# Designs tried in a protein design chat: VHH binders against p46559. Part 6

Target 1, 369 residues: p46559
Amino acid sequence: MTAIEKFFTEKSPDSEQVLLKVIELGIDFLGGEWKNVDKSQVNVSRVHGGQSNHMFHVTSSTSATPYLLRIHRQPPSQVFTDTVNLAIFSERGLGPKLYGFFEGGRMEEFLPSKTFDVNDVLVPENSRKIGAIFPLYHSINVPVSKSRRCVHLMREWLNGYESLGGGDYEILPTTVNYSDHPKSVSIKDLNHEIDNFEKWSTEIFEHTLVFSHNDLASTNILELNSTKELVLIDWEFGTYNWRGFDLAMHLSETAIDYRVPFPPGIKMNGDLIDNPPNIQIFCEAYVEADKKLKNRSPSDPTAEVKALIQECQFFWPLTNLFWALSAMKHSLLKFENGVDLDVQARDRLAVYFHLKPRSQKIYEELSKK

## First folded at step 21 (VHH)

Design cc5
Fold by ESMFold2, fold request of step 25:
Structure cc5 (fold): chain B 369 residues (1-369), chain A 123 residues (1-123)
Amino acid sequence: as target 1 above (369 residues)
Amino acid sequence: QLQLVESGGGLVQPGGSLRLSCAASGFTFSEYYMAWVRQPHGKGLEYIATIDSSGDWTYYSDSVKGRFTISRDNAKNTLYLQMNSLKPEDTAMYYCAKGTWTEGQTKWRFDYKGQGTQVTVSS
């Protein structure tokens, strides 16, 4: 734990030391508007922001700009990626403003908003809005590696699992009702699955490469109180990737409820996994918004939507394998995030093997053209 | 005031069965996730089973899956645990728990306040 993390976790937000510290940060990064603020005019409240950061909303009774203070808990590489992506999107008006960063933390705009839950992402109009904003982000040329994709993180997690002493992984028991999966999988089997999907994806979908969020669960979607516009947050897994993975990740996450009390802290809705309720509306909104952004002549929009649905269906099982591998590694690390990581890994592996034959069929159909 | 009253424990031989009950009051039972947890003497709590508010979704720890069944009767405000194929390792105090949000928590947790019911599996 850094000194700054220790300071903010061990002291009360209303203590003199914290109040003076947030004034110092305000002066240093936001300038003279904070210079005349007295500690009696300052409010610091903890915002519950998950396992990655300690978060505080800093306000005053003056005209000084309020800010969200993030004190990092994540590994340095994830902190760097998230900060770079936030800065890029902040400059383009596609997220909270970045006010400053320092060793161990950053300051950003507080967005008065509602964080989406699993019910919100199932509302058809919300699915349409989410589908419509993806092309905005996908159109941005982010200056990071185009060759490092989701499969590289998957391999890092699997290698990490092995180096921590992991071996064959038992898939049962699960909470989902599938039986068309192996009883266990080896590290060799899982490497083969990653390699095969990478080969298929590169052969068929390399032209769909875009900068992707890769983690658009409901909790990473804010609805602004004032405008009802949506903002995508927490880009720590952002990479160039096949757009179908990014879209399928969102759709797959709509079947997952993290509001379940821990343990297990996670619930997968098997009915939603097989029949994503809003995929048609979502993909229609994506195609429509992408057409406008690129000033394209009309083509057969029904065919384009059908093709995009097929891209989502192709990548759907890979999104589950992605999080299964993360959960396998982090379970061995005893990572605590309010989710039983072995429950997550087992259920996601079952889903992966259940849906994989559809992806293989899509590959075979498209590779013959 | 929230009340959870566990019953149905006792002494049973290995391989035997018991059915635990939990009578709930002081909250709208049908709106909450419920769970069974156990505490072997001198050891920490072990979560064993969860059920959602409707009874349609359940989850079990690895140690009890296939042997125990959680269920609920929302009309009677009662939670149940059917325990089959009991093992000496199942010896513990059993508590029912209600899903709750505690200010300062990052996630929903289970709250247990009952006196528990003792299950002892011995020859």
Scores: ipSAE 0.066, ipTM 0.614, lowest interface PAE 5.3, mean pLDDT 87
Fold by ESMFold2, look of step 21:
Structure cc5 (fold): chain B 369 residues (1-369), chain A 123 residues (1-123)
Amino acid sequence: as target 1 above (369 residues)
Amino acid sequence: QLQLVESGGGLVQPGGSLRLSCAASGFTFSEYYMAWVRQPHGKGLEYIATIDSSGDWTYYSDSVKGRFTISRDNAKNTLYLQMNSLKPEDTAMYYCAKGTWTEGQTKWRFDYKGQGTQVTVSS
């Protein structure tokens, strides 16, 4: 832990030291409106920060601008990417204003909003809204590498796992009930899986390259209280990538419930793993919004939606492999995020192998044309 | 006022069975995840089983999987633990616990736990 992370995790939000620190930050980054604020006028409330951040809503009883304080838990490379994306989207009015950036954290606009949960994303109107906003974000030109894709993060995690002493991994599903997977996989086996999917994806989906969120779980979607518009947040996994991975990640995450207050801290919903009820509405909304944004008329809207659904199905198992590799590495680091990371890795590997044959069939069908 | 009252503990021989109950009051029981945890004498708390609000989803620690069954009756506001094939290492004070998911939580915690019921497995 950094010194600033230790400070904010070890002390109560209402302690004198925290109150004085947030006033100092307010003065440093928001200026004189915070200069005359007394600690008795300040409120600091913990809000969701999840796996990547500790987050605090800082307010006062004065007219001083309230702010969201984000203290990073993530490695510096993910902090850099998230900060660049925040600044780019903030400038375009597509996210919270960035008030300040410092070693180990940042200050940003607090958006009065509802954070979605797994049930919210399945409401038909919400599914349509989510599908419709993806093309806007996908259209943004982000000045970062176009050669780093989801598979590069996956390789970094697998290399990290090996470097930490990891070896063959036993697949013992816990919250899912599949048996059509290997008993164990080696690091070489997992590198082969990554290489195969990269080959398949590059050969048939390279034309779909967009800047992607890559982690659109429900908790990264805000519905603004005032307008009911949606805002996507927490872009630390953002890369250029095949759009189908980005869409499949959102859809596959509808089956994952992190609102489990006891071990294992995660629950996979078997009914939703490969058959989310919202896939049709979501893909229809995406196709319609993308066509309007690009000023093109649909030639065969039904065929385009079917193709997009197939594209999502192709990437579905890769989204599970992605998080399995992250969980394997972070389990060895003993990273604490309220989730049993070995349960997550085992279940996601089981899902990956269960769904992979569908992706292989899609690849074979499309590569012949 | 929130209350959780465990019962059904006792002395049992190895290989035997017990059924624990937890009577809940002071909250809408059917809206919350529930869990069983235990504390062997002189040791810390050990997680044993979780059940979701509907009772349809369960999870067990490796030490009890296949031997213990968590269940609930939402009409009676009661949580259960069926304990089969009991071993001496299952000797502990057993607690039921109420949980609410809390955003930003990095470690699991009880919202509430009861005062417990003793289970002793010996010859």
Scores: ipSAE 0.455, ipTM 0.818, lowest interface PAE 1.9, mean pLDDT 87

## First folded at step 23 (VHH)

Design dd3
Fold by ESMFold2, look of step 24:
Parts: C-alpha cells; sequence; structure tokens
Structure dd3 (fold): chain B 369 residues (1-369), chain A 123 residues (1-123)
C-alpha cells in the first residue's frame, strides 16, 4: 500500500491531518477560494469507490470548488489508461472534469447522480438512452494504438494464468446448468478459441473499429440528477475494438447480477443469457443516433438494426470469454472483490461454449457475402 | 429480535442422511438470500449452500454438491438442508445465515448466524 493510500485509509476523514491535506490539494490544483479555506469549513465524506479506489467527496462552506478525490488502490501504471481516457473525454465535455492527478490519485468533478444497477439498464427508456450515447463516444478519434484490441488483453491474462502455474481448467460445476461445453479446457484450447474469434472478427467486422469502452456494466453508467442525462465512467479498458464487442459487453452484463451475497457474490440470469429483452430498442437507438451524428444518407433502417443485432449476437460469447480469462488469472492472484472468481470463470466459460455455435453460424453466413 | 434457530443435528453413520431446519423470526424471511454454513471443530467457517429469496436459485460448494440440497418454505419462515451420503468430513456445527447489505463494506454478505446444530458422522 502507497503512502497516500495509507494516509487516507488510516485516518478519519474529519481528522485535522486529512482536512489540511485536502485543502493543500485544493490550493495546488484548483487555486481560487481554496487559498482562503480554513479546516473548520471543510467536509470530507467517503463515497463508494469499488475495488480500485478509495473515494471522498470534498466540500467546504465557502465558494471553493468541491471535488471528488480518488485514491488508487493500484499502481499508477495500471490506472494509466483510465486517467488518459478521462482527460480526453473531460476535454470534450463528455464526462466529469479532470481537475488534476498526482502520484496515487486524482481529483475530478463530483457529478450529483444515480449509479445504475442491472435493473435500471433494462428499463426501456434507459436502454434507449444508453444505445443513443454510444455513437457519440464511438465517433471520437482517441490518439492511442488502433492495433491493441480486447484479444490482446485476453492473451495477456491467459499467459499470466499460465505463468502463475495454471493449467487445465475444469468448467464443471457451473450455476448456469448448460451441458454443451467441454468438461475441461487446456491453455492450448483457450488460445485456439482466442485465435479463431480474432480471425472471424477481423475477416467480417474490421470495418467496425471504434474507440470502445469495453466494460460498460451498469455501475459505469451515471444518470445526472438534474438533467437525467447519462454519463459513462471508468474507461480503464478503453481501446480501439470492434464496436460489436463494446455493445455486446453492455448487453451481456444485463445477465449478470453482482448483488448476490458473497459467497458466491455473482449470479448468471439464465433467462437473459441468450437474448436480452432490451436488444431491439438498444440497437434501434444506436442506429438512429449514429445516422444523425454522421449525417448519413437515408438507408434501410430496419435492415441496419437487424444487422447490428446480429453483430451483437456474434460478439456476445467473446465478452464472456474475456471475463473468464480475467477471472482465471485473478483467482490465482487471490484477488478479492466480493466475487468467487472460480464461479465466475466456470459460468462464463459455460456461456461462451453455449453461445459460440451461433457466432460461428453468423461468421459462415457473412463470409458468403 | 432477529433469530435463527437451527435444529435436526445428531449422530449418524457414514452414508446416512439427515435433514436440518432453521426457524427464522424477526425479519421478512421471504425477502432475503439464506445460506448454510458449517464449522468443523477448531477450523474456520465453510459456506456450503446458498438459496435466493424465492427458492429458485441455489449454489453449492464443491464439497457438498450432489449430496446436499438447500430449500426453503417461505410460508413457514423455515430454511432446510437435506444431507445425503454423509461422510466423516461433514462432521461440524451447522449454522444458517441471512444475506444482507453491509453499508460499511459496500458489498453483500451473509450475516446473523444462530447457535448452530451439531452434526456428527461416525461409525
Amino acid sequence: as target 1 above (369 residues)
Amino acid sequence: QLQLVESGGGLVQPGGSLRLSCAASGFTFSEYYMAWVRQPHGKGLEYIATIDSSGDWTYYSDSVKGRFTISRDNAKNTLYLQMNSLKPEDTAMYYCAKGTWTEGMTKWRFDHKGQGTQVTVSS
């Protein structure tokens, strides 16, 4: 644990030391009225920061700009992508303003908001709003590598799993009750699955490359209290990628309930695994917003929506393989996040193999042009 | 106020069966996940079975899957554990536990155990 993490976790938020520190940060990065703030005028309250951050809402009784203080639990190198992406979107008005960053943390705008849960994303109007904002983010030219995709991180996790002593992985038992998957998979088998999906995706969907969030679970969606507009946060997995993966990741997360007590801390919703109820309205909103954003000529919107749904269905199993590989590696690291990572890995592998035949059929159909 | 009372333990031969009950009071039983947890003498807690509020979804640890069945009767505010093919390794104090959101931890976990009921599997 870093010195700054120790400072903020071992001391009470209302301690003189913390109050003076947050004033110092306010002066250093925001200036203005913070120079005139006394510790008696400051309030620091802890807010939910998940597994990656300790988060504090810092306010004062003065006109000094309030801020959200984020103290990282991870080394700066592991949060680099999220910080760069936040800065890019902050400059474009597409997320919270970035006020500053320093070794071990950052300061950003506090957005009075509601964080979505898995039920919120299934509400039709919310699904429409989410579908409609994706094209805006997908249209942005982000100055990062266009060749590093989701499959590269998947290979890194699988290599890490092997380096940590991992071997053949038992898919049974699972909570999703499928039987159309192997009992066990080797590292070689999993490399073949990644290679095949990369081949299929590149051959059919390379024209769909966009800057992608790659992790739009419900908890990364804020609804602003005042305007009801949605803001996407937590861009640490942001890369150029096939847009269908990005959309399928959001849709597949609707089948995952993390509000289950640990253990196991995770539940797959079997009714949603094959086809989420919101896919139609979500894809309709995406197509309409994308056309408006790009001033595209009139075309067959119904056919475009059907094609986008098929695109999402193609990528759906890959999103499960993605998280399965992460869970396999992080289980060996004894990572603690309130989820049994072996349950997650087994269930997601079962889902991957269950859905893969649909993706293969789509590949074969589209390969015939 | 909140009470969980386990019963049905006892001495049983290897290969035998036993059915545990947990009577719940002081909360709306039908709204919560419930679990069975066991503690062998001198060892830590092992969470062995979980059931959701409706009874439709269950989870089992690898050590008991296929041999134990968790169930609930929401009309009677009672949780059950049917234990079949018992082994000496199943010898432990068995507790039921209620799921809750722990505001200080910002995650869901099981809490509020009863006194437990002893299960002993021996020849």
Scores: ipSAE 0.309, ipTM 0.732, lowest interface PAE 3.5, mean pLDDT 87
Fold by OpenDDE, look of step 23:
Structure dd3 (fold): chain B 369 residues (1-369), chain A 123 residues (1-123)
Amino acid sequence: as target 1 above (369 residues)
Amino acid sequence: QLQLVESGGGLVQPGGSLRLSCAASGFTFSEYYMAWVRQPHGKGLEYIATIDSSGDWTYYSDSVKGRFTISRDNAKNTLYLQMNSLKPEDTAMYYCAKGTWTEGMTKWRFDHKGQGTQVTVSS
């Protein structure tokens, strides 16, 4: 725990120390408007949302600009990536403004909004809206490495798992009822899976490389109260990736409910996995928005939509493998995030192996073209 | 006022069975995850069974898996725990717990639990 994390988690938001600290931060990053703010005029309230951050809404009874104070819980590398991406989007008007960052935290524009939940993202109109905004982000040329971080992370996590003493991993689904998976997987097996998907993806979908969110769960989507526009947040995994991976990541997450207040803290919906209800409308919206954005002539989008759906389906299992490997590693670290990581890992692996044959088939079909 | 009232506890021999009930009131029962938690004397709370709002999905801790069954009747606002093949290790105060929907929490959470019912498994 960082010093600043300890400071904000151990002290009451209404404590004098906290009030003075947020004034200090206001002065440092927002300037003169906070210089005359008295502690008696300041209100600090805890904001709940992201699992990886402590968030506080800082307001005053003055004209001083309110802000969201985010105290990080993520590893430094993720914090860096997230902050850089946020900064870029901030400048481009694609997210909250970044007011400042410091060791262990940052100050952001507070956006009165609703954070989506698993139900929200299943609403067809919301799915359409989400599909429609993706091209905006995917069209951004971000001056960062074009490497596929997802593959790197998977390998890193797997190596980490091994280094922590992990061995063969038994697959015992809990929240899903799939049975078409191996009883266990070795590290070698998992590496082989990564290799195959990397190969397939590179051969077939390399031309689809875009700057990607790679973690668009419902909780990373804000609906602005004022305009009802959607804003994507939490870009800690933001990197260039295959378009389909990014889209599939979102779609796959729509089938997962993390709101389970009791163990295991996660519920995967097999029906939604097998028959995602909004994939059509989502992809239609994407294609339409992309065409508009690129000033493409109107044409029958049917073929393109079909192709995009197929692309999403191809990457769907890989998104689960991605998080399974993360969960495997972090479970050994006894990481607590409200989810039983073993359950998550097993279930995601079950999903992976269940869907993998479809991906392989898609690869085979597209390789012949 | 939100209330959870457990019943059905008692003394039972090893291998015996009990059925616990939890009567819920003061909230829309059918909209919340429910759980059974237990607390052995001198020990912390243990989550042992979870059920979603519909009752179609359940989860059990390894300690009770295969022996206990959590169920609910939303029409009656009642949660149940069928306990079979009871063991001395199952001796505890058993509580019905109401789930809460607070986003961003990093731990298991409930906003209410009942007064509990004592289950004692002894020869």
Scores: ipSAE 0.624, ipTM 0.870, lowest interface PAE 0.6, mean pLDDT 92

Design dd4
Fold by ESMFold2, fold request of step 25:
Structure dd4 (fold): chain B 369 residues (1-369), chain A 123 residues (1-123)
Amino acid sequence: as target 1 above (369 residues)
Amino acid sequence: QLQLVESGGGLVQPGGSLRLSCAASGFTFSEYYMAWVRQPHGKGLEYIATIDSSGDWTYYSDSVKGRFTISRDNAKNTLYLQMNSLKPEDTAMYYCAKGTWTEGQDKWRFDHKGQGTQVTVSS
């Protein structure tokens, strides 16, 4: 790991060395307001940073601007897209301000907020708000590759699984109640599934290519304490992608409850797996906001909403395959993250095969047009 | 004061059955996930079955799925484990555990506090 990561992980946040370091960073990137701050006036506290970052909330008893410090656990090359995305959205006022970046980390605005849970995203008003913000991000031309998409990560995970000695994967036992899946799948079968979905998506949805979040689970949505406005965070999976994958990822994650005690640390809500109550409201809000943003008159708003719902339903199983492949690889790496990754992989594979026929039907219907 | 009292263990032949009980007190039993964990002599804990607060959702480890059944009676504040087709490798001390939020790990986990009940499977 980098020297800066070692510094912030091996020392207490209240140590003199850390307090002086965060003052130095404040001076370097925020300027003179931090020059008058003494270490006795500084507070540094840890914030949940997930698997990719160590995060600290830095404040003082002065009027100096507080900030969120991110120390990356990944090499700079692996955080490049996230940093570019933050800078672009910050300049447009669509997320936290970016105060600065340096080798191994960055500084950004701390937003006093509540993080959403799975129940919050299903409240109709919140579903409408979330649906309405997607077109803002989807309309931005981000100057990164348009060819690196969700299927690239999926292939990397499957190749990694194989290189770690993985072979045929047993889908049973599952916690979900489906029986219309194979008992096991080979690496060849899974490569075929990825290739087939890429072929279908490219043939009928290539015109829907947008810059996508690709991981908008509830934990990546903040509600600001002061205004109750929503802010999207943690763009580490951000790429160009078919918009339906981005939307389906948000919708399908409403069926996944990570608040279950470990083990297993994960539960699929069977009522929501293929029937989220918010899909109509969410898609209506998307179409309405996209129309207003582009100053266009829709030819038939009801037809546009129906078409968008079909896009979501088409990509729904792919979102489950995406995380199943990640879980398969990381299970062999013996990750300790509070989730039984084999439970996740088995359940998500069962869901994938259960929902895939609907995607095939949609492909067949749309390929005739 | 929170208490979990396990009972129903004993000596049984391979292929036999036992039913374990766990009497809970000192907390609102119906609001928490519960689990059975076991510890074979000289080995670490194995989490074998989980049940949600209502009793409608269950999870089993691969080693016991199809042979063991977790259940609860929220009116009696009691957790159960029906064990069928017992094998010598099921020999262990069995504990019930309550779901608890762990601030330092930002995750729900299971804690056990009882003395346990011994299950021994041998001819």
Scores: ipSAE 0.365, ipTM 0.769, lowest interface PAE 3.0, mean pLDDT 88
Fold by OpenDDE, look of step 24:
Structure dd4 (fold): chain B 369 residues (1-369), chain A 123 residues (1-123)
Amino acid sequence: as target 1 above (369 residues)
Amino acid sequence: QLQLVESGGGLVQPGGSLRLSCAASGFTFSEYYMAWVRQPHGKGLEYIATIDSSGDWTYYSDSVKGRFTISRDNAKNTLYLQMNSLKPEDTAMYYCAKGTWTEGQDKWRFDHKGQGTQVTVSS
């Protein structure tokens, strides 16, 4: 735990120390408007919703600009990536403004908004809205490596798992009822799966490389109270990737409910996995928005939508493999986030192997063209 | 006033069966996850079974999987735990728990449990 994390977690938000600290931060990063703010005029309230950060809403009874104080809990590498991305988006008006950053935290624009939940993202109209905003983000040129980070992360996590003493992993689904998976997988097996998807993806979807969010769960979507526009947040995994992976990541997450107050803290919906209800409208919205953004007229919009759906379906199992590997490693580290990571890993692997044959068929079909 | 009232506990021989019931009142029962938790004497609380609001989805701890069945009747505002093949290790006070969720929650929790019903498995 960093010193600043300790400071803000051990002290009450209404403590004099915290009040003075947030004034100090206000002065340092927002300037003169905070200079005359008295501690008696300041209110600090904890904001809930982020698992990876401590967040506080800082306001005053003055005209001083309120702000969101974020105290990081995640590794420095993720903090760096997230902060850089936020900075870029801030300058481009694509997210909250970054007011400043410091060791262990940052100051952001507070956006009065609703954070989406698992039900929100299943609303067809919301799905359409989300599909429509993706092209905007995918069109951004970010000066970072164009490597497929998802592949690197999967390998890194798998290596980490092994280094921590992990061996063959038994697949025992809990929240899903798939049975078309191996009883267990070895590290070698998992590496082989990664290699195959890397190969397939590189051969048939390399031209779709875009800057991607790679973690667009419902909780990373804000609906602004004022305009009802959607804003994507939490870009800690923001890197270049295949377009379909990013889209599939979101769609696959719509089938998962983390609002389980008891073990295992996660519930996957097989029906939503097998038959995502909004994939059509989501992809239609994407294609339409992309067309508009690029000022192009597709010759066959229907065909484009179909192709995009296929692309999403292709990457769907890979998103599950991605998080399965993460869960495997972090389970060994006894990471606690309200979810049984072993259950998550097993279930996601079951989903992966259930859907993998479809991806392979898609590859075979598209590789012949 | 929120109330959970457990019943059905008792003394049973190893290999025997019991069915626990939990009568819920004071909240919209059909909207919440419910769970059974147990506490052996001198030990901590253990989550053993979870059921979603509809009753279609259930989860069991490894310690009770295959032996216990959690179910609910939303029309009757009642939670059930069918316990088969009981073992001495199952001896505990059993509680019905109402789930609670807060955005950003990073731990399992309930906001209410009943008075409990004692289950004793002994030869």
Scores: ipSAE 0.767, ipTM 0.922, lowest interface PAE 0.5, mean pLDDT 93
Fold by ESMFold2, look of step 24:
Structure dd4 (fold): chain B 369 residues (1-369), chain A 123 residues (1-123)
Amino acid sequence: as target 1 above (369 residues)
Amino acid sequence: QLQLVESGGGLVQPGGSLRLSCAASGFTFSEYYMAWVRQPHGKGLEYIATIDSSGDWTYYSDSVKGRFTISRDNAKNTLYLQMNSLKPEDTAMYYCAKGTWTEGQDKWRFDHKGQGTQVTVSS
């Protein structure tokens, strides 16, 4: 644990030491508005920051600009990368402003907002809004590798699983009832699945490469109180990738409810796994927004929407394989996040094999055109 | 005051069956996930079955899947556990538990647990 992490975790947020420190940070990064703030005027409250951060909302009874203080738990190189990503989107008006960074932490704009839940993403108008904002983010040039893609992380997880002593994995669905999958898969089998999807995706969809969020669950979507506009947050899985994976990941996550207080900590909606809700309005909004952003004259918007829906359907099983591999590795690490990771891995593998034939058919159809 | 009252436990032979009930009061039963948990003597709690607020979705641990059935009657504010093919290792105190999901939850928790009902499977 770094010294700054120890300072903020071992001391009470209302202690004199913390109050004086946050005033110092306010002066240093936000300027004179904080100069005349007394510790008696300051409030520091904890905000849940997950496994990667300790987060504090810092306010005062003055007109000094409030801020969100983020104290990182992750290594310094990861902190730098996350901060660069935030700064890039912040400058485009697509995220909270970055007020400053220091070793082990950063200060950013606090956005008065509502965080979406699983019900919000099923509302058709919200699906339209989400579809419409993806092209804005997809248009940003982020100065990172374009070659890693989602398959690089999938291979890292599978290699990690093997290194931790993992072997053949039985596919015994727990919360889903599919049976059209192999009884078990070897590490070699799973590498072959990754290789095939990479081959298919590269041959057909290489032109769709964009910087992608890759984890747009409902909790990563903020609705601003003032404007009702949406802001995407938490880019920790951000990488260049085929846009269809990014879109399919969002659609796949609408079938998943994490608001389960007991094992397995995850609820998959079987009806939605095959047929994501609102895919038509979502894809219509994406095509329309992308057209406007690029000043592109429409050639056949209906055909473009149909093609994008097919693109999402192609990538849908890959999103399940992605999280299955993560869950397999992290189960061996005894990672705790309120989800039974073996249940997730088993169910997601069953879903992957159930949906894969549709993706193979799409590949075969498109590779001949 | 919120109350969960388990009943239906007892002594049973291996291979036998029991039906546990949990009477709930003091809260709106139909709004909450419910679970059955058990505690063998001298050991920690084991979550064995989960049911959502409507009763349409259920989950079972591997140790009881195929043998136990969780259900609920929201009109009677009652949770049930049908236990079939009982084994000596099912011997434990059985509790029903009320749960509320909270933002950022990293571990399974319950708001309230009843007094329990003892199940003893003796050969």
Scores: ipSAE 0.626, ipTM 0.882, lowest interface PAE 1.2, mean pLDDT 88

